# Designs tried in a protein design chat: miniprotein binders against Pentatricopeptide repeat-containing protein At3g56030, mitochondrial. Part 2

Target 1, 310 residues: Pentatricopeptide repeat-containing protein At3g56030, mitochondrial, of Arabidopsis thaliana (Mouse-ear cress) (q9ly43)
Amino acid sequence: STVNPNPTASPGRRTCVEFDNLIFKAGSSGDFEAVRRLLNSRVVNACFNTTATFKFLTNTDSYSSSLEDLRRILPQTDAGYTRKHSYETLIARLCKLGRIDDALVLINDMAIGEFGLSTCVFHPILNTLTKKNRIEEAWRVVELMRSHAIPVDVTSYNYFLTSHCYDGDVAEASRVLRKMEEEEEGVMSPDTRTYDALVLGACKSGRVEAAMAILRRMEEEGLSVLYATHAHVIGEMVESGYYALSVEFVMAYAGKDKRLDEENLGSLASKLIKRKRFKEAKMVLKEMSVRGLRMGDALREFHEKNVLQS

## First folded at step 9 (miniprotein)

Design B19 (from B17 with Y7H W11Q K25Q E29N L36Q R103Q E106Q E113S)
Fold by ESMFold2, fold request of step 10:
Structure B19 (fold): chain B 310 residues (1-310), chain A 120 residues (1-120)
Amino acid sequence: as target 1 above (310 residues)
Amino acid sequence: SPEEVEHLLKQALRRIEKLAEELEQLSKNLGDENLQEAAEDLYLALWFIYFALRRVKKGDTEKALELIDLAMKILEEAAKKLQEAYDKTGNEDLSQAADRLKQAAQELRKAISQLREQLS
């Protein structure tokens, strides 16, 4: 080994960043036996792999970044969690590099070696393919999962839903929901990400009433609503001319999360001012002041001139 | 019986999905924006029927009724847009589509009736 994994004792514990740096140096210099040892030893030190662990693997022509060498040494890492997580981390790195075919080669390596394929190892592949709108390839990966008797989970379906709903494609989103229902009765429950995607889809289609109904279902099931999901609904209400309803909406959610309140009321006030809805804007700004919510400079100026003096 | 309501909802889902695909195709062929909006309404109605189906399987009759009522309101909007497209074009395929929409609505009304009996 040409890489010194810090062989002298020191009083401090090695950090996850230190392990990642050591692996980077070893991999960049072609010392894959050191990479193998560091992958094993970091787990003993309670330092799990990160998105930085395989950063030395790039799309360059360097001899020190060979996937072939990683394919040789990964089977030789400690069995169980260490080896499985090393494969998962490398697969995720390959997906980030756009090397999906190489990620699938690693899936096959895990299958042949019987190293414990599970749904989680497929998630980065599905996520990357759906984000790049390679939907047919993503469905072929789902068929590959089934060929290995690996269950398709709600997270897997959510990648498809999010992609279709981001495009406003409610037809394809509906087809994904049908597949989710057909999978297994009572096992595949929608989660927060499922509802967030459907709210986005309804908003992209300009259907404020449907988006609101979906939000009500999220609340009834005790699921939290993301800041971005609120922003989509507020934006669509204002665009569609539902000014009074937009004020009611932000007030109904106010009082539970001060940072959310600052974002929702501030954003709404700005949008109302731009559309010259000054009565509604004054109501929102007055409420922000009463609640002690922070305002940007433009909102503060408007509030001082139009609310405090009125 | 919960099995009968579940069967009715599944039949409605299949009819509405097929109709939405038909309206989407007719919208492309005729260039009618009302038909595209109607097709999107139908797809959104499917979402609420799927939510209702889950509530029926859990025995949550009151919430299932609320969700089916929402789907029915969305179908009414789609029916208005379909009628407007028919008034503009006189296209007989739109008349057939309206009949299929009525059939799906009837299945939902049967499901509503059975769910209301469970509450009584």
Scores: ipSAE 0.657, ipTM 0.889, lowest interface PAE 1.3, mean pLDDT 85
Fold by OpenDDE base, fold request of step 10:
Parts: sequence; structure tokens; C-alpha cells
Structure B19 (fold): chain B 310 residues (1-310), chain A 120 residues (1-120)
Amino acid sequence: as target 1 above (310 residues)
Amino acid sequence: SPEEVEHLLKQALRRIEKLAEELEQLSKNLGDENLQEAAEDLYLALWFIYFALRRVKKGDTEKALELIDLAMKILEEAAKKLQEAYDKTGNEDLSQAADRLKQAAQELRKAISQLREQLS
């Protein structure tokens, strides 16, 4: 249940953007008492932190001093949600800056202070490390979670799985799946990201049939399919020379979402043209036209020249 | 019983994983790409067996059967690649690997049989 808190901005309340701007000014000027007050005030006003909240913290000469000041004032924020949320937001910012060690320092601060350390606090760290292929370090972070009696969730495992599958390393992907299965019964359930990664892994390893089977399982589980998942399949089919199958695939999944169809059929048509598969490309473009799907400029030009003039 | 099926699937998982690792090593030693592909097939088969295991635990026998069937199909493909490599190299280690693969497949067949009995 994605509670989209559409906070109806009452005309008299400051917006999240306004708070972020005020915090930016305060942080940039070195007024960290103001930062503290603003962090407290924004939660009271139902304006949560954003990815921009700590944008004043950058990899510059002032980084160390600013971080020190932040570490000083965060414990002084309102106890409970405000404090926890502030730490989470700052940790995410540090991860974005590539300051993983400093993020871990803040984790330690939260642990010592009992500021509500939870699984989600570690997600940005795991995501950053796995994206950088720092896999061993990421596993050490998982062990750190366990040492604090923090459960490892499917999202955490998905970071590892995605990293391995991106590289086409089906062996390491299987090891991650084993670890997931070894967790307490019922705790680890594959989600959309899990299946997306597995489809990617199958595609990267050149096994389109397996990818399709996984995709079917995803649908049978009632999970929403990401555009990226279809893109993996389409890309691999074309790369492997399965041109007829790729057309069949996009046609079979067409009709549910217009935007998705535009992306899938358009992408396929473009790839087919690049491979000089003009017959198949024309079929796809004809279908796009019949369905009233939007074409990019290049595809439109090709369609006009090769389909409408024939 | 569901517990027996789980046991069979876990045994198959262990056997297949070990075999996949062995085939990777053999591929490197013999310079045969078919063995590497076979190893990769086995790893993919593991995925489906893990899914099947989860379904068994949930009592979804029908879906478990479908997933095991997919795994079996992949194992058959791996077996073909393994045989091709053996025909090419004559390496006895490949023959032994083929036997281990048959054993793993037999565990899965037993699991299928037991699951079918539960549906009945």
C-alpha cells in the first residue's frame, strides 16, 4: 500500500522544497542550530526530508567540518521519528557522495544512541556498494546488520542479486538465492526486483527461454512487470537473432498499457532497423500505427518512407 | 509427505550445485565451452528448484510440479552438452559427471512422483 501522502499543502504551511532551501542556506552558512530547528519544524509541519535536504554537504573542503557539526546536532533533534528520519536521510546523502565509511560511522552513532536502527537504514549502503561491485564489503555490512539483530530483508538480497545478474554471473546469483532460502521460513519472498534481476541474469547469459519462463512465473505470482524487464528480454532476443520471436513477444504483451507498448514496440522496431531486419520492423511499426501508438522521429520517418510509400 | 519432497529437492539442489562447480572447473581445464554452458544451465535449474521448494512449503503442489518440470528440461539440455563434450574429449571425468547428473534428475523424479500422489 504505497500511501501516497498527497499532503494537501494548506496555504499557510511551508513546503518540503521551502524547508530544503532553508536547510541548504543554514547548512551552507554554518548555522547548524538553524538546521536542527528546521529538521524539527519540518516534521511537525508534515514535510518529510528529501534527497535534497542535505545537498549542502558536498565533497569539498568544508565536508569534514560540516559532517562533524551534523553529527553533533542530529542527536539533539526531536526523539523518535524526526531523529531517525534525519539520520536515514543523511546516510543516504553520504552514500550518494561515496562516503561509505562515514555512513557506517553514523550507523554506529545510531546503535550507541539507540536511535531506532532498522533494516532500511542499511539499504543505501548496500545499494552503493553492490553497484560499485564491492561485494565483499557489502556482505560485511550484512553481517553488521545481523550483529545488531537487524533482519536482512529481500531488498537487501536483491542488491546482490541484481549486481551478479547484471554481470551475467548466474553462479553467484544462485548462491544469493541459496542464502535467501536458508533464511527463516516465510521471511524471504521474491518480489518484482528479484524476478527482474533473474530475467536479466538469464538474458545476459544468453538463455532467452529461461528468461521467458521466469517472466511467466512473475506474472503468475501477480507481480507487476517493470519496463526494464521487458527491455532485457527484447534486447537479448534481438541480439541472439530471434527476430520472429521478439515480434511475437511484444505482440503478446501489448494492449495492457499504452505507454509500455510504445516503449516496447518502439524499442524493438529501432533494434530491428539497426540489424537491417526491415520486414520485421515494418510489421512492428504497422502494429504501432494500427494501435495509435506514438513513434519517435526516427521511427516515424522510417515508417513514412518504407511502409506508407510501399 | 511434504517433508519428504522437501528433502528430495534439497538433496537435488546440493548435487546440482556441486556438479555445476565441477563442470566449470572441467571447462577451464579442458577448454570446452560446452561444459561452461552446461554449468550455467545447471545454475539456472537451481533457480527453478528453489522456487519449487518454496511452493512445496506453501502447499502449492501444482505450481511446484510445473517448476520442477522446467528444471528437468534444463537438466536435459545440460546433459546433452555434457555428452557432446565427452564425445569430443573422451574424458572419464565427464562420464562420472553424467552419472551424477542422472542421480540428481532421479531425485527430482521421485519428488514429482510424490507430489503427483498428493494431488490425487
Scores: ipSAE 0.702, ipTM 0.886, lowest interface PAE 0.7, mean pLDDT 92
Fold by ESMFold2, fold request of step 10:
Structure B19 (fold): chain B 310 residues (1-310), chain A 120 residues (1-120)
Amino acid sequence: as target 1 above (310 residues)
Amino acid sequence: SPEEVEHLLKQALRRIEKLAEELEQLSKNLGDENLQEAAEDLYLALWFIYFALRRVKKGDTEKALELIDLAMKILEEAAKKLQEAYDKTGNEDLSQAADRLKQAAQELRKAISQLREQLS
């Protein structure tokens, strides 16, 4: 079989895609010595592992011979960054496959081998468990982190906050915040994702005025709302029937980034039109016009027929 | 001192958290929607007190005052809902809860007074 050449590759140097393809072929054929050599070689050439590196591992079963072969060869990779990153990448792959118990076996392998366990290795495990609403298991992983003297960071707590706030569970979110305050005598600083989660939680619990107050605090700290989180919050407000407040929310944010404003106001107007909330939609469209924001074709047509011709 | 304000805020956090848990339980026992809404208000007040605590640690007295004032307004709304539930039921646990809420509010007022003294 032939390997299609990568047309963007520099002569004489492999790309990350080429390394991933070679590892895929070697792993699929059972040549784990080649996998070991390629994991070493790619790092020497500043070609770091990707989400594709272990994609040859497709088995969702808790135990398989391919994993045991990987468990044998990974300790034999070059010490330091190469070995640590190979474990991190494999753990993340196992989490994608839903094989959390196997990911925890690798955690134990790293601990026994003294391969430099760190907080980052646990992040994909916590992320996967919290997204699947396996919160009790996620807290047991936090206990495991503490048993290895590994600090729990703001990113780790944010996985819990995001999960609870997505459900609108302000009580559990409050308990996570208290744990964050207790860590390191309260020096742990909330970040953008912390505030984004709390905004979502306030919205989902029906307290949109509190959500707006939290966003104002984010602005005062110079933090930015992520595009995807912002769009999700707007969508949740509309789905929950807070139409007038969704307009106030978007207007409070408007005026800093023209392209973001066009996306947020335009998306909100479209959602309001779909829900037959024409009063609120007209308010948003009028504001877009006053601010000189561009409208998409369908939205511009609605504006001409219903705002300008009214 | 700044450390005394931090102590007052942490004490208020503990009282409000315990009170919110108590109101959740009473809401389930009595089937009273006002108590559930009051408990949720208390949880949201905790978030603003948490933000205020961060501002006190950074020496940002003016922002800390604004955040404590927001928390106080939320506590006032919770107190109204608690009073409505008491008027309906006569439940003595609700009068004890109201006393605990007043105590947490007094701790916040003391923190406000300390912070205003720092501004002058």
Scores: ipSAE 0.623, ipTM 0.869, lowest interface PAE 1.3, mean pLDDT 85
Fold by OpenDDE base, fold request of step 10:
Structure B19 (fold): chain B 310 residues (1-310), chain A 120 residues (1-120)
Amino acid sequence: as target 1 above (310 residues)
Amino acid sequence: SPEEVEHLLKQALRRIEKLAEELEQLSKNLGDENLQEAAEDLYLALWFIYFALRRVKKGDTEKALELIDLAMKILEEAAKKLQEAYDKTGNEDLSQAADRLKQAAQELRKAISQLREQLS
């Protein structure tokens, strides 16, 4: 849930961007007391940390000293949300920098200090490790969570599932599903990301029918469908030569969301053109025109030359 | 009973998983692509059975039936691929695998039957 920042920030309040810039200046200059104060102040001003908050921390010569200073001041931030949020943000930054070991050190700091260690704190680590195909290490992190009596949630398992499904490894994906089922009852309900991963896995394994079945199930459960999910299906259909089916698919799902339709039909049209499937491409573009959907420049040009001039 | 259905589904899961692993190994040994595809089908079938199992636990019998039916269709496809591989190679291990697949399918059919009885 991307909490839309309430745009009604009164004109006198500092923005998230402004706080990030101030923290950047303070951190870059070595004024970590100022960093501490700013971290406290931004929460009070309802300006949450962003992915840019700790951008001053980089893989340079100052990395070790800066991290040490951060580890010193974070425990001194306001107890509760401010402190926890700061740790989470820094852990995410460390993960982005590829400093997984240091992220784990911060987790240990949180555990020792009782700073509100929770499942979500581990998500950036699991995400990074699984994206890098460091699966064994990711499972060790899961065991670390359990050792701290932190429940493993569906999001955590989804990182593994997504990684395996991206590779088309349906076997390992099945093992993840088994592990999810072996958890306590009700704890591991599949969500949008779970189904997205499974659709991806089915597509990558060349099983379009299975992908469609999973997608239908997702809809039946009332889960929101991601653009990425449709993109997986469209991509696999075209790659597998199911051109007519791909057209049928995008037409069947059209009409619910204009933006989604623009993306789906536009993407399909582009792929069909690349495959020299001009008949099917023209059908898609005609439908886009009829529905008043926006076309990219390349598609518009193709449409004008090949559909309107014929 | 729901418990009996769960038991049947769990048995089917175990059998299918083991069979999928065996087919992967056989595919490597025999160099037959159909066996690999069959193994992949079986793994996909596992997905739907897991979903069905979850629905059974929640008391959603209708959805559970639909999911098991999908799994059965996938198993049928896997069986065809397995038969093709057997016809090509004459390997008796494939015949045994086919029998195990039939057993797993039978367990799912029993589950379907029990779930249908719960809806009547």
Scores: ipSAE 0.707, ipTM 0.888, lowest interface PAE 0.7, mean pLDDT 92

Design B19 (from B17 with Y7H W11Q K25Q E29N L36Q R103Q E106Q E113S)
Fold by ESMFold2, fold request of step 10:
Structure B19 (fold): chain B 310 residues (1-310), chain A 120 residues (1-120)
Amino acid sequence: as target 1 above (310 residues)
Amino acid sequence: SPEEVEHLLKQALRRIEKLAEELEQLSKNLGDENLQEAAEDLYLALWFIYFALRRVKKGDTEKALELIDLAMKILEEAAKKLQEAYDKTGNEDLSQAADRLKQAAQELRKAISQLREQLS
């Protein structure tokens, strides 16, 4: 996390940023005993590890020995939260570096040492593999989770769904849904991220009615249906070059909530202008005016200059 | 009973998924975009049937009916695309696929009928 839980410390008390800087200096100079001490003392000072804690670890050949030194000293950190969080933070760093095999070695180290494996430790591994479309490896990680009796949660399945739906692979997305239904005899509930992925998949297949029906299911489940969800769909359509379809999508959804209509049509118009699709943007702006929808200042100025004057 | 409806929905899920895989293969073999779109329709119908199965397990009969009705509409769209592909090619595998789609739709209609009986 980039959040410093103690940004205004008492005189003489270190902050999370100061701990991260000290660890960076110690690790860069090869002083791993100092790294171990700093990992212990930062927790005592209410300063938790961040995404910067292991930033000294990089992908150069010289830093393969840095991982080996970290593997030696991490078991020697204070037991409980300190050691567990140090492993979690290092595993996440290795995933950011694309070093999945090394992350899995640390998983095994945690298992052998009985340092408290949990589902959350696997999340960055699954996320990285699925985003890189290394799906078979990601399923092998799921098998590894099961071998340690670690439950596969909805977040874990969502990484697969998001990847498949982003690729437009509705067949594989359907197979993931079947697996989710089989978990604990269907106790696992879809969440906001599940529906977001399925909306994306329906959009990629060009099926506006299905995408809107899935959004309706989000509302019925009491899940947040925010501007961001619609903006993501609108953005995907524009990014994929589906300009006419994007106009039809916002129009088909319009009339339900005037504030939401203002956000959807305004967002589409802005994205079309950015992509230099001025004809389509003018059509959306004309519709906003006809419906009496509020425009932001920048969009209103474009409308006055390019629609009303032309 | 709720258990009978669950069994019927699971049977429909299995049949529809197998049919979708068949249509993908036929689409690749025949080079027909309508068949690929029909397969995608079937996969999307599966999503709503999975949602319906969850509602049946929770005893939410009205929401389950709504979800199955949505799946049925999607199956009708797939049937139209399948018919168009058959009209263009005359391929008898497509005629057999259409029959299997009708069978899957009939299984869903049986589930609908049982759920409506539970409401009345």
Scores: ipSAE 0.637, ipTM 0.877, lowest interface PAE 1.2, mean pLDDT 85
Fold by OpenDDE base, fold request of step 10:
Formats: structure tokens, C-alpha cells, sequence
Structure B19 (fold): chain B 310 residues (1-310), chain A 120 residues (1-120)
């Protein structure tokens, strides 16, 4: 009689993934009491909600009923962080689903219930609206924040700035900057995202020199530079025909992060090859090789044929 | 005084913003893309002036000067574009715009002078 060893339920701390899976099962089965308990338990176990926590909520026939049940049980979660964090996570999920109106309903629930409504709760809404170019609606949300005596932070303004700069609308970007300056003195310091947006805006408007000046300012302020920021500059330089300058640029910023270097130099090399700028492309690929940077298959093939055989 | 510099920068901001809007309108009316580019240059100049203003408020005079200098360079480029447009069209509105731009530049120069005096 081979006693099958009882699977020793290793008392190991449930992972965030495990909680998300349990919540998914509970939510999918309509057991919202279990969802409530799991939301409470995960925080006690130092497992924060993730973007997958409310994944069971989808734009299907069960959406309305599930949302209603969630609205019922969220107020019943542990007061403080657990409840606030659950609302924030659900609002983010609703935004992902394109359910902005329902997200605003939850904001109202938080306001009425005094569940710790703060600036960060509005970020997913502002982000979604500005990405969809629903700018006027986004400004109405800002006014809603103000009506609740919630301060508008740099992150909130950055969503507007990014949207306008993505479109190359430097005029509207300037208006956003003005609004930031009109806020309480010293409160609206530009951050990495602010400068990234401005670099993007300058690039999209075809002004590489201005983009470079902004980037330099960012560095002088001691702010971390995003890969995306360099990508904007590289892209615009190549598009504008500044091939030599693009090479100088990537070389000047190389050596700080191997992964970023691989991406920057690799991207530039690919773009140069596409533009039939083989001399400059070879220079970049040679530098990649010297630095021991990983090349994609296409670049490697080009390098072998054109650099090593030459 | 830092307050005076801030005042000058704010005045310059208002003038440049208004001028940029005017140039956008003129660009539409005259069908001249150079004017649109000039307007965009002015908006970019505003960015640097805003940055400078922040630095002035923080007491970082050196960085403020650098930023204003960048703005001035952009204004100069815009002025060249305006002149080119004027040379092509002979439109007196462009001449007036050029004069306004000069006035804004003069305000920035005054700000630069005052900031330099603070460093000495």
C-alpha cells in the first residue's frame, strides 16, 4: 500500500501571480466574496495588485454584473491601503477596457466613501484620454480633481504635454507649460517625462537642434534619460538627413548601458542601411563589434558581408 | 533684482506667445509655410524662457542665462524667417511682426544684463 505522500502544501508565501490567479477564478465564477477575501489577504501577504488582478473583468455580457458586484465588495475591503489600492487597480483596468465613464463612477464612489481619493487615482484616466486625443475631456477630469481639492501634479500635465508633443503641436505644448508655471510656485518641476515629451515635440516639429538642447538640459538637471528620448532624436536626425550627426550622437552617449547601446546603435545602423548610407552604417556596426554589442540577425549578416569581408 | 528679471521674462513670454499666434494666423492667410515655422520657433523659444524663469526663481542665475541665450538664438532664427517672408511678399504686417520680435528680444537682453550683474 504505497502511501501517496500528501502534497506538502509548502506554507510558502503566495506570490502575486498566485493571488491574481485565485482572484481570476473567483471573479470568473461569480464568487465576489472570495474576491474580497483575496484582496485583503494579498496585502497582508505583501503582494500588491497587478494589471492582471481584475483580468476577469472583460467587455463581455457579464461586464455589467461583475462591475456591480465589484462596486459592492470594494467598500468592504480593509480600510486604508487595501481599499484604495483595489480601487486604483480596478480604475486602471476599466481604463484599459475603454470604460472611462465607469472609471469616473468609481472615482465618485471613492469621493463619497472617503476612501483616500488622490492625484494618482486619476492618472490612468488622464493617460487613457490623452492617448486617445480626448483632450477636452481630460481637462474636465483635471477640473474634477480640483473640485475635490486634489492637486494636479507634474505627471498629470505630462500626459497632456506628451499628447501634444506626439502630434508635433508645439503651440499646445507651450500652453501646457504655461499652465504648469501658473501653478503654485515651485510645485511643478519638470521631470524625465516632461523633458522626454519636449524632445519628442521638437523632433516631431523637425527641430533637431532644439531637441538636442533640451536633451542637454535634461542631463544638466541630473535626470535619467529614457531610451525613448534617444530614439526620438536618432529617428529625427536620420529622417532629416543628419547622418554624420546621428553617428556622433550615438557614439557620444554610448558606454553607459550595454542594452541601451545595443538598441541605439542597432536601430541607427538599421535606419542608415535602409537609407543606403552604408559608410555611416559600417562605422556604427564596427563600433558595435568593438564594444561587443549584440547585433540582430539582419545587422549581423550585413556586418559579415560588408564590414568583415572588406 | 530677481523680481525684475522675472517680470522681464514674463513680459517677454507674453509678447512672444502673442507674436507666435499672429504668425500662425499670417501663415494661414498668406499661405507661407516659413511663417508657420517661425511661429513654431517662437513656441520653442517659450519653452526655454519658461525653463529660465524656473531657474531664476530657484536662484540659479548661470543656468538661467544659458537658457535665455538659447531662446535668443531661436528668436534670431525666427527673425530671419520673418525677414525672408517679408522680402518675398512685401507684407507690412510682417514688418510689424519683426518689430515686435525685436522688442521681445530687447526685453530678454535686458534680463540677460540684469542676471549678469547679479553674478558680478
Amino acid sequence: as target 1 above (310 residues)
Amino acid sequence: SPEEVEHLLKQALRRIEKLAEELEQLSKNLGDENLQEAAEDLYLALWFIYFALRRVKKGDTEKALELIDLAMKILEEAAKKLQEAYDKTGNEDLSQAADRLKQAAQELRKAISQLREQLS
Scores: ipSAE 0.707, ipTM 0.887, lowest interface PAE 0.7, mean pLDDT 92

